# VH-VL binders against Probable complex I intermediate-associated protein 30: the designs that were tried, part 12

Target 1, 227 residues: Probable complex I intermediate-associated protein 30, of Arabidopsis thaliana (Mouse-ear cress) (q9lqi7)
Amino acid sequence: MSRFRSLLQASVNATKKALTWNVEEWVPPAEKHIFKFHSKEDLKKWHLYSDSEYGGLSSASLEIPDKGDGSDCTGVFSGNLSVDLSEGSKWNISRSGFCGMRSKKFDGFIDLDGYDAIALRIRGDGRCYISTIYTENWVNSPGQSEDNSWQAFVFAPKDSWYTAKIPLARYLPTWRGNVIDVEMEMNPGRVLGMSLSVNAEGGAVGAKSGAGDFRVEIDWIKALRLP

## First folded at step 4 (VH-VL)

Design a19 (from i06 with heavy chain Y102W D103E W104F; framework fv_ifinatamab)
Fold by ESMFold2-Fast, scan of step 4:
Structure a19 (fold): chain C 227 residues (1-227), chain A 123 residues (1-123), chain B 106 residues (1-106)
Amino acid sequence: as target 1 above (227 residues)
Amino acid sequence: QVQLVQSGAEVKKPGSSVKVSCKASGYTFTSYYMHWVRQAPGQGLEWMGYINPYSGGTKYNEKFKGRVTITADESTSTAYMELSSLRSEDTAVYYCARETYWEFGSYEYFDYWGQGTLVTVSS
Amino acid sequence: EIVLTQSPATLSLSPGERATLSCRASSSVSYMHWYQQKPGQAPRPLIYDASNRATGIPARFSGSGSGTDFTLTISSLEPEDFAVYYCQQYSSYPLTFGQGTKVEIK
């Protein structure tokens, strides 16, 4: 697989599209729950990763804060993005400033055939996050397979809850963090998992970027049929 | 502290199979690709294949087509490489090696290696 | 497959001398890496993406090159630097290594 440009270069237009798409309200004639973030048991379906495993100094947490007033709880993905590298780091300084949460693999697949978009109910910090969908590996030849991962930017506005709707067609095929030049269509019938990640480089003109704290509250992730 | 610990040396007869293990610790097992590389005595390094422990996706060097199977067990953070139909030319030290991966970019090099497992195929 | 040809096969030098190792690819390579291997040990990452030093690698090691021609330089050999050095490409499958350059005491 060729990789002819970085995700950041390709993501400028993708982020602009994501911001535009994010303005529409979610109106469901049909929806399918994929994840909810209402209990500690829900969070056990996810694991955290960050640049600290590569010598960076970023940190992340995913938790359900207890509201003593009896309010419904939502998941909080938060932490600190650091562009500094720990002593003895093996990475270039430009590669630091990354945190993510990735779902554990499904037992089988999530079948999203007949759905047009992924919707995330979030309340954020003004940063752009990256939504990743992992699909079944296509078989290249007997004994070979290729990973399929698909990425799109998700703007997380401040202050109020927002339903980000991302058409499946807006996800770009990626290989190990880079947009690839392949003619492939996502197979929505064979989704293995998902992630949500953030980096200090950001991606959108209107979004907060750079090192520092990040925080996004997540209520649910669903698949939608768009009208 | 990242550590890859491989199973012990094996002596096998031609035509048999061998399954080498590589137990990972000190990091999130599913966030990194695991490769297998072998080295025949006095020879250079030869790439065999990899597994993405998250997706289960594999890619093999076609030279080993039909003989190599790489698997991963997330519950034990262990990768396996099974090589069947062994012949004397398969005598080698077999290494597992972790691929450096970053979701927003990668250098795609082997940053940590297991200690190696000597597999001797003799009649 | 991409064939990596390292030269020379053996480099006999004394401590304090400069070592220059070459790796030529049969087609253009996006990522070239270098590993050091001592007898009885696993390979150790040395240089990644042509020119970046891996963790703990002394400044006397440097890498350069792009396309099909890559070079590893050791500015002043220390006793612990006498080892076999391998280049490795991550541009296309199958992944390949060069045959190795042995840096030995003269």
Scores: ipSAE 0.234, ipTM 0.672, lowest interface PAE 4.8, mean pLDDT 82

Design a20 (framework fv_ifinatamab)
Fold by ESMFold2-Fast, scan of step 4:
Structure a20 (fold): chain C 227 residues (1-227), chain A 122 residues (1-122), chain B 106 residues (1-106)
Amino acid sequence: as target 1 above (227 residues)
Amino acid sequence: QVQLVQSGAEVKKPGSSVKVSCKASGYTFTSYYMHWVRQAPGQGLEWMGYINPYSGGTKYNEKFKGRVTITADESTSTAYMELSSLRSEDTAVYYCARETYYDWGSYYFDYWGQGTLVTVSS
Amino acid sequence: EIVLTQSPATLSLSPGERATLSCRASSSVSYMHWYQQKPGQAPRPLIYDASNRATGIPARFSGSGSGTDFTLTISSLEPEDFAVYYCQQYSSYPLTFGQGTKVEIK
């Protein structure tokens, strides 16, 4: 257990460091909670979506299952990815087999200025998920106010908890689900929302892909200031 | 199944330039940063820079400022490193190396090319 | 730039012996990785984030450390383990490597 003791000591040191804040020259915390998934009230901040709205057969749920043993609860994003289409569908589906959870828009913006990364505490199924950050459109055209999206992959290892840390610099600009080849920088001061999604095509060599069940447990999402 | 295959050895005159290629296969080329690392004969490893193949965005080690250019061709899944104004001390094996993507804490070089020996002499 | 100093420069041991390699950083490092390099070959990832074994790396290899002091341990040397080992930081640019420790047959 020497690795556990090292981690515990690091946590103690971080707590002691935080207690030495200078009240006259306030410095923001090294981490900032964005979302937690510990109660049914927490889940009301999220909207589920899937290809079913367009004639697909995928399904998704987000819930807090009862542990029964008095342990802390976490959110479970799970469902089934189907590449089949419903009978009589006339919609032009460019992509089938996808599900996602998107945060409801914040009142104003989430200010991530001074933070370097998004961290997700998850326990997964071996699939690759897509983390999306929605920001105010940075195309400086008169009258243009369209939301812009930024995406990065999140591999969710099977059966083990871990903290996925994604530097904000790793998010690629995306418009309408398509990654765009432009040299744009995210404005972390003007975040409108976030999503986590999964699709049957997958995103990585070696990750589980294809139609079938998906499941990821989520404890929290934070912003981190890295050393 | 992931493979990085580099171009062959080159002998160059001082003052010339060299362009080394690194052809990637077995993965989505645009989803991973590609780094360049060199190693002089009998010496250690030295980081030169990287490219994000999707955007073409690059970052270079200040030591090579103005002499190194890293590019990528998505249609052929090939990264390039061009070093100009060559000097004898640029004699080295040049490696391309793929950076892992999925976790901030796992940003290490998981696959490497076989290396390209560039010899600079008169 | 962060300077990584590896010690010893050369470690002469026999198969079956334990090897302990040190890497010290000039300032605190959040992400330290280790690579193995054999003559005529490209470096091979060995340990990432101080203590995690890369895919295919046998259990005899272990890493530890934090801050400025990191260690790579090979519990019982096999013939194929005689190689040069490099540490590498990914905490600030430029990315840097240690000068290497050569583990050679006594």
Scores: ipSAE 0.007, ipTM 0.434, lowest interface PAE 14.8, mean pLDDT 80

Design a21 (framework fv_ifinatamab)
Fold by ESMFold2-Fast, scan of step 4:
Structure a21 (fold): chain C 227 residues (1-227), chain A 124 residues (1-124), chain B 106 residues (1-106)
Amino acid sequence: as target 1 above (227 residues)
Amino acid sequence: QVQLVQSGAEVKKPGSSVKVSCKASGYTFTSYYMHWVRQAPGQGLEWMGYINPYSGGTKYNEKFKGRVTITADESTSTAYMELSSLRSEDTAVYYCARGETYYDWGSYEYFDYWGQGTLVTVSS
Amino acid sequence: EIVLTQSPATLSLSPGERATLSCRASSSVSYMHWYQQKPGQAPRPLIYDASNRATGIPARFSGSGSGTDFTLTISSLEPEDFAVYYCQQYSSYPLTFGQGTKVEIK
């Protein structure tokens, strides 16, 4: 009997554990990690780009600083915004000074359906950055699709960690760097990737703008379900 | 330096398919659309379509729709153009060309770099 | 589709002479580009967005125009300038090219 009681209690405890686990599984997390910037392997998920591909002189880096003797590591997106063109270049740049980091294409899509906002944990330089979400449009014609880019400004305060929470509804549809005047909703189930970019023109009244150095530390990017 | 290197010349029979490759180097492959343009002997240039290597999104000239398929492999930085149901009038030099940028701040919309061309001859 | 008509079809000139090439569109074009092509070679970008010289293009090449009428000018022909020139619109799909103007030596 003692043995049977022991087995019964073990079974009841296992069932309670399974029920608790199943209940937790039925309730989606209030947040979903999209990216972390804690290791060099995490940074391999990103491509750097700049106006240098068009004859500009801006430069960018994305790196994890050397281990700080027990401190958590975060990614550092930094560089220099230049409004100058390389010597001999006849190319015109559509906007002065530009650098960005864009995620490598996802293997499939990131499913953000059921989430309300994108959150970025950053420590910045007082500049305004652009958060971009790339999505695939539903298309009825076989072999043809047009991708959407959706953009929102992100102010990066100096010296203090800040969680920028941007409702998905605040991202504006853009095409070739311009806001398009169309009635279109983002499909959060079909996100192809994301970028974070900065330009010398800036974007927010009172934020640092112009040519020169930029630097933002990034801990993570998450999707949030707002209360 | 930016370079687009295409596969070698091909001789195909009517009704067959051809798949031409274009290997990109010297830039971030997913940052630019890749277009395909053909030129029949002694004739002008004809646009076939493009692919956005970042998304896989494509757009085709209606003249080739149903016969042309453009794909991209990011791991090898290579774009492909496959043309099926070949006819003698498909005899042409096929070029890949780098087009629009996929940057947030704006775009350039012209063919700034071209592959060397691939001659495809369709004959019985 | 936008049809681009280039004129003249052939322009026979000597080195040192001025060449003026025209490209007319069947409807208004906001982005017009010019390419140079030599026998056995891929097209070379020459002028983009009507008037901007591509990287490495000599100052003797200039472009102008808007709407439906565009012009490419070579102020003084050099031996290496004898080639076929194509205009191309990037305003609407399908993208289209003109039929080409051959600049040949007299």
Scores: ipSAE 0.163, ipTM 0.653, lowest interface PAE 4.8, mean pLDDT 83

Design a22 (framework fv_ifinatamab)
Fold by ESMFold2-Fast, scan of step 4:
Structure a22 (fold): chain C 227 residues (1-227), chain A 124 residues (1-124), chain B 106 residues (1-106)
Amino acid sequence: as target 1 above (227 residues)
Amino acid sequence: QVQLVQSGAEVKKPGSSVKVSCKASGYTFTSYYMHWVRQAPGQGLEWMGYINPYSGGTKYNEKFKGRVTITADESTSTAYMELSSLRSEDTAVYYCARETYYDFWGSYEYFDYWGQGTLVTVSS
Amino acid sequence: EIVLTQSPATLSLSPGERATLSCRASSSVSYMHWYQQKPGQAPRPLIYDASNRATGIPARFSGSGSGTDFTLTISSLEPEDFAVYYCQQYSSYPLTFGQGTKVEIK
């Protein structure tokens, strides 16, 4: 009786110790850099887009201002959201007023398996932005795959550096900007890219919205393993 | 200006494969989905599928399941549609067509630019 | 799949006359588009999202409808308007087109 209990207890303790040791050796770091915005070379990883490609009049830029004082530089995503349409435009007024920055497709994937959240270090303008994660298309059967994009709102407080921590579980599956009515889980092991976008409609009560200037400073984007 | 230029006409035997190209210019290739639509002689339009050139994601009409493959080459801004196991009823003009895409405005998209079409004739 | 039925199959009219083309869906459609096709040419976008004119499309073309019933109207036919017109839904996959309405000179 007690011999069996003793052996079971020792086996459980040895397994727990071995598992803890193994987990300790293979546990990823508490944070993983995905992007930094500290040099013009870093910005070459990004592509700008706006409603101007669709007949709108919005404009966007992404730049590293030279502070001249030797301090670390950060990326500045800024521009103007216009709900006006260019002559001959195909869009009605309600569909203009957006700008975005999208990472160039990764050469391969970013493996975020074992991480719980995306963190963005930003200093903003009081607007809500949309954080998008693009993941690999799952091949469900021969010849079939699905686009996977995942979106979450990011409030960018005015004049203060803020680390927005967005649990991966809070990203909603989307297709062409619409939340799809399916119960899907992100595959964090196969991330293709990311984007940050803003539109004149906004996204949260109390956040700045409407046409006009936007500006957000970005220091870095990381994946975090939360406690 | 936006242009979609397709490869030339093809004559194929039953059981073979055909690969049609669509070279895009005048816009950012990865910002727009590319669809393929065919039209048999004297018939209407039939949707085959699309590719998102940014992700490589594809969606196919079940009718062509296992026979159609749509790919994209970002370096040349070219989309491809390959149809295998060709039958006489696959004789058609094949079009590539661009759909506008934007992440947060939703799905009111339509086919705003079309290639000139590629006639594929399948006969013995 | 959503089946789109266009009527009439053929519409024979003279220049200056009004053309009214119907497209009926087998189930509710949120996004209906219309295309014009002339012989030997690729389809040309005409109307998107039921009622919006595509770039360069003259004001004589108008679209209306919602749910399952959609209409394309050409207020006064010009010679260049004699063509085949297709409706197309973008509410569910597979994307589908109507069989077409041929507008021909009487």
Scores: ipSAE 0.229, ipTM 0.671, lowest interface PAE 4.5, mean pLDDT 83

Design a24 (from i06 with heavy chain E108P; framework fv_ifinatamab)
Fold by ESMFold2-Fast, scan of step 4:
Structure a24 (fold): chain C 227 residues (1-227), chain A 123 residues (1-123), chain B 106 residues (1-106)
Amino acid sequence: as target 1 above (227 residues)
Amino acid sequence: QVQLVQSGAEVKKPGSSVKVSCKASGYTFTSYYMHWVRQAPGQGLEWMGYINPYSGGTKYNEKFKGRVTITADESTSTAYMELSSLRSEDTAVYYCARETYYDWGSYPYFDYWGQGTLVTVSS
Amino acid sequence: EIVLTQSPATLSLSPGERATLSCRASSSVSYMHWYQQKPGQAPRPLIYDASNRATGIPARFSGSGSGTDFTLTISSLEPEDFAVYYCQQYSSYPLTFGQGTKVEIK
């Protein structure tokens, strides 16, 4: 678990920095819409995954509930995190208790050059979620290339809508789900997709952790230009 | 259940190309890297490369010097490995192998393998 | 590239005996894995990250080691355990396998 301990420490630091930035009330004037979660057609841009693919017992759903009271529709990513494994499973699982939603690959790239942050409009359950950005492979040196994924924790407070603003500079490079200790810069001009995931092992100080139910409402995801 | 089903055996002439397929089922195809590994008769295992079906990103063993191309088709959940300019020493069983889940602190190893495809290069 | 050297090349033993297989790397390895292969079959994952048993692998199989020296142990050989065993590193590209140790019946 030394790699988990490194990831946990890095994610705590990243979450603290992101939460500090998110105290700002002002929304920058320049913004780019990436995703909205207002209709069933919007949800077709995403697919779900969980530890059930490895014989775990976690479950996830992504839906637009019909509130019936005239309220605006938003996406709901919810489910149950279980650390138990199905008996007789032939699946390999290194750690149980995870669920995620990943965008389908863009046709080409989304160009975020000139933007400074990702903003998520959410109403949550007090858990920390992991925001992941996938970028095109790049060459570090002749003959060497690697897939790029970038992660930041995002706290989802209970009861109130919240705009989580995560500077692109606060996303940490990851390799196979682990933070890597290298100097790398994200190429925001070549974003392939995004995901939002949650796991039972927890996150930042003060956030809910452990097995059990999770639920976060999502209105939209945007890129912002900081003034 | 997870299954990786490969195309059938092929006999090829030196200088030609072969394209082996690996059809995946029982899991989300884009959530896992797919590798290709070969084994010459009576010899050990040799890594050829991988593809991330989500990004289309690839990594190749330089021993094949531009002769190998790995592709993936999400609509059919199928990975392909094409090897060109075939030589007699390319005679081998070619395997596709799935790497463990890559998004959440996994240990990267090959958890499921295809049954193998024998490619014989002879004149 | 990281070269993996397995020893012995062949291990001739009887059922019930202990088998000890070695894998040495030319440089330090982050992830070392072991696979079992029987004639006419694809390799089967056995041990991952040096010491963890893959799903369905009996307790008689154990792995240990770190850095450059790794060991696979079969505490009491069963008839189905006579096979070729490969170590594999996932630390740098190209990924490499050892040349294999054949465990055969005496």
Scores: ipSAE 0.514, ipTM 0.763, lowest interface PAE 2.7, mean pLDDT 84

Design a26 (from i06 with heavy chain E99D T100L Y101T G105Y S106G Y107E E108G Y109A Y112I; framework fv_ifinatamab)
Fold by ESMFold2-Fast, scan of step 4:
Structure a26 (fold): chain C 227 residues (1-227), chain A 123 residues (1-123), chain B 106 residues (1-106)
Amino acid sequence: as target 1 above (227 residues)
Amino acid sequence: QVQLVQSGAEVKKPGSSVKVSCKASGYTFTSYYMHWVRQAPGQGLEWMGYINPYSGGTKYNEKFKGRVTITADESTSTAYMELSSLRSEDTAVYYCARDLTYDWYGEGAFDIWGQGTLVTVSS
Amino acid sequence: EIVLTQSPATLSLSPGERATLSCRASSSVSYMHWYQQKPGQAPRPLIYDASNRATGIPARFSGSGSGTDFTLTISSLEPEDFAVYYCQQYSSYPLTFGQGTKVEIK
């Protein structure tokens, strides 16, 4: 009967709602979305930089390939690393060959205090990239009165999607592109922004390095609480 | 081309304030620190401070403590330096200068300078 | 703060002569830059990170040094080289410049 079915359906719906509420309450979220790369609007949160401002000839683009419904698309960070210098170069650069993408500043800070790692869902070209996290200024650090940068290498395997999980503790403090020898830990509650960069010098043994094309596809960046 | 264009010369009375502008073009404004350096007539260069246009973070030379304020407007790619409680010894040419500092690149200096703004403080 | 002492204050030389300019820091510096300034002009970057010439800077200009002692050398002065030269450290805040060395015609 109709009435019996209505009562049964209402009971099932109430049970599902109660179970959903209980599951959400007792199984806390273990991840936090920071960025997604699924639409052209998502890419407006980023800006590109390269050695071209120093007189280099590297180039970079960040785009969503036009291949369908948008939900199947990911961001593509690609370009060419050149160690050559333009005729109008202002510097006799010895370390040319770099490109990067950096997030526009957050409205405030991203709070990562509850998280252990940054995860990047990528499909790459066999190169080693540099993941950078920017935090607010250090107090009483020699030479460090500006926003802090923290860097870790991330390998981008060819042809297959990979979730790179980088513990926050693996990020090393850097100053002017150089690792500084300090025992301070990142303040994960005060993150201002992030970047992903690549250079011709490379980083990891066995990864592709040198001048030439680079390409990495990016689906998302998340913070994870590891089990 | 990369350029920094500053506002025109100003004559101010002691005790007033001056706000000098520096409009950037030809590069990503938020990627580089902007510094301010002054030079009194016949004297050397003196660093005043910087702003990181990305974060809005500033650092000032203690000598100008409480008198200098550096700001940036990303929408117009313009940095500003305001100096208050002006004295005759603040008469100087004020320069803005771009700092070649990237997350991984430390081979830079102040590579692009504005043309300078003469501020004269006289009674 | 790091104090930069440039010497001599004035170098009186003739075209064709070698100029040697010194910059001494009160404590060790990792990044030392040199600028050239002519009357009525903004400073011009000359040498960055102790020894690297900026593009367009003639080979007669060279920089050297580390720690606390840095040198700018002009191997054979040209008429356009008579100017004031400043060193600048970028190792700690506040950033500081030397007082300048004036290279003037004899």
Scores: ipSAE 0.368, ipTM 0.695, lowest interface PAE 3.7, mean pLDDT 83

Design a27 (from i06 with heavy chain E99D T100L D103E G105Y S106G Y107E E108G Y109A Y112I; framework fv_ifinatamab)
Fold by ESMFold2-Fast, scan of step 4:
Structure a27 (fold): chain C 227 residues (1-227), chain A 123 residues (1-123), chain B 106 residues (1-106)
Amino acid sequence: as target 1 above (227 residues)
Amino acid sequence: QVQLVQSGAEVKKPGSSVKVSCKASGYTFTSYYMHWVRQAPGQGLEWMGYINPYSGGTKYNEKFKGRVTITADESTSTAYMELSSLRSEDTAVYYCARDLYYEWYGEGAFDIWGQGTLVTVSS
Amino acid sequence: EIVLTQSPATLSLSPGERATLSCRASSSVSYMHWYQQKPGQAPRPLIYDASNRATGIPARFSGSGSGTDFTLTISSLEPEDFAVYYCQQYSSYPLTFGQGTKVEIK
């Protein structure tokens, strides 16, 4: 008889669970997957760039290490930052020693309206990386002469996996790699793409900087609605 | 090989419009700004504007504001420059040129140029 | 807008001679570039950011200068160097070019 009552209570609880699950589908999710780095197919959404296009000698790669099992795979963005210039070309590269990975332009936009932060699950090398968000120039602002690029530093610790949470408000408008002095807010509804880059100048005090090897493992990139 | 190939010469009447194309090959089209520069016969070079093919963002020389429109089609790696309300003074060779400008390296320069498109405006 | 004034307008020289071309800006310029143009051809990049030779440009070409005064020098003219040379600033919009200096055979 208690067995019969337990069956009825389980049915009620299952119904409540289903109703809660249905409600979750009608409310925007607390997190939104933007990118994952679990297969070679995922990496086709990105392209690499470096100072080599300007006569520099830096190099970059983006790969999934061959572990035989796709379930354990993460993307590896790595390479070498060189402040040297190639022979036969004397380019004045003011900020030599840079590499980046940039998403291929989205078909339309990524809508980040209603989200508070970008989260990156990474395991790095102690360097500071630059997270860039590209948005459409839908409204002109005094002092802005280029399309909207928004940048924030992200520290990549070297001993364990880390989820870096970067508030959208921390991203600053940039021009020519420098923060511009203009009062303008990002339009999170019109995101065209993203990049992750690293340079020999570094960023935060205490982070590894200078020429040499870089390596960061990336599991995923998400948008989060913070509590 | 990196190259920019432009559409052929055109003869237009005053008041009409012209749309010149510039097809890019040998590089990632969306990674570089594309500029348009014109040159009247026997005269110097004049900057018209640019497009960032990645964002679609444009900037125009005020001299052409309201008459020039620069667009890009990523699927065909082709940039376009359309100039309306043509006058005889618009007779020129129109060039597209790739900009070395990149978000980190700010010292932009035009490293690859199209062969040029002669647009003749006559009544 | 920044106005670039090139001098001389025409430079008549013989092969083997040194050519010195000037470009003066109406206000300070941080990024000055030089281009070579031959009749019927698109401009060819020569010098980036005042002094850096573009890929494939012979050592006889050199650039110098800062602020408002920039110079392009060809140490010993070769027959293929007779052309029009343009300076260009990339410091502010609109981007502007000089009017050109024609280097012609004497």
Scores: ipSAE 0.348, ipTM 0.698, lowest interface PAE 3.8, mean pLDDT 82

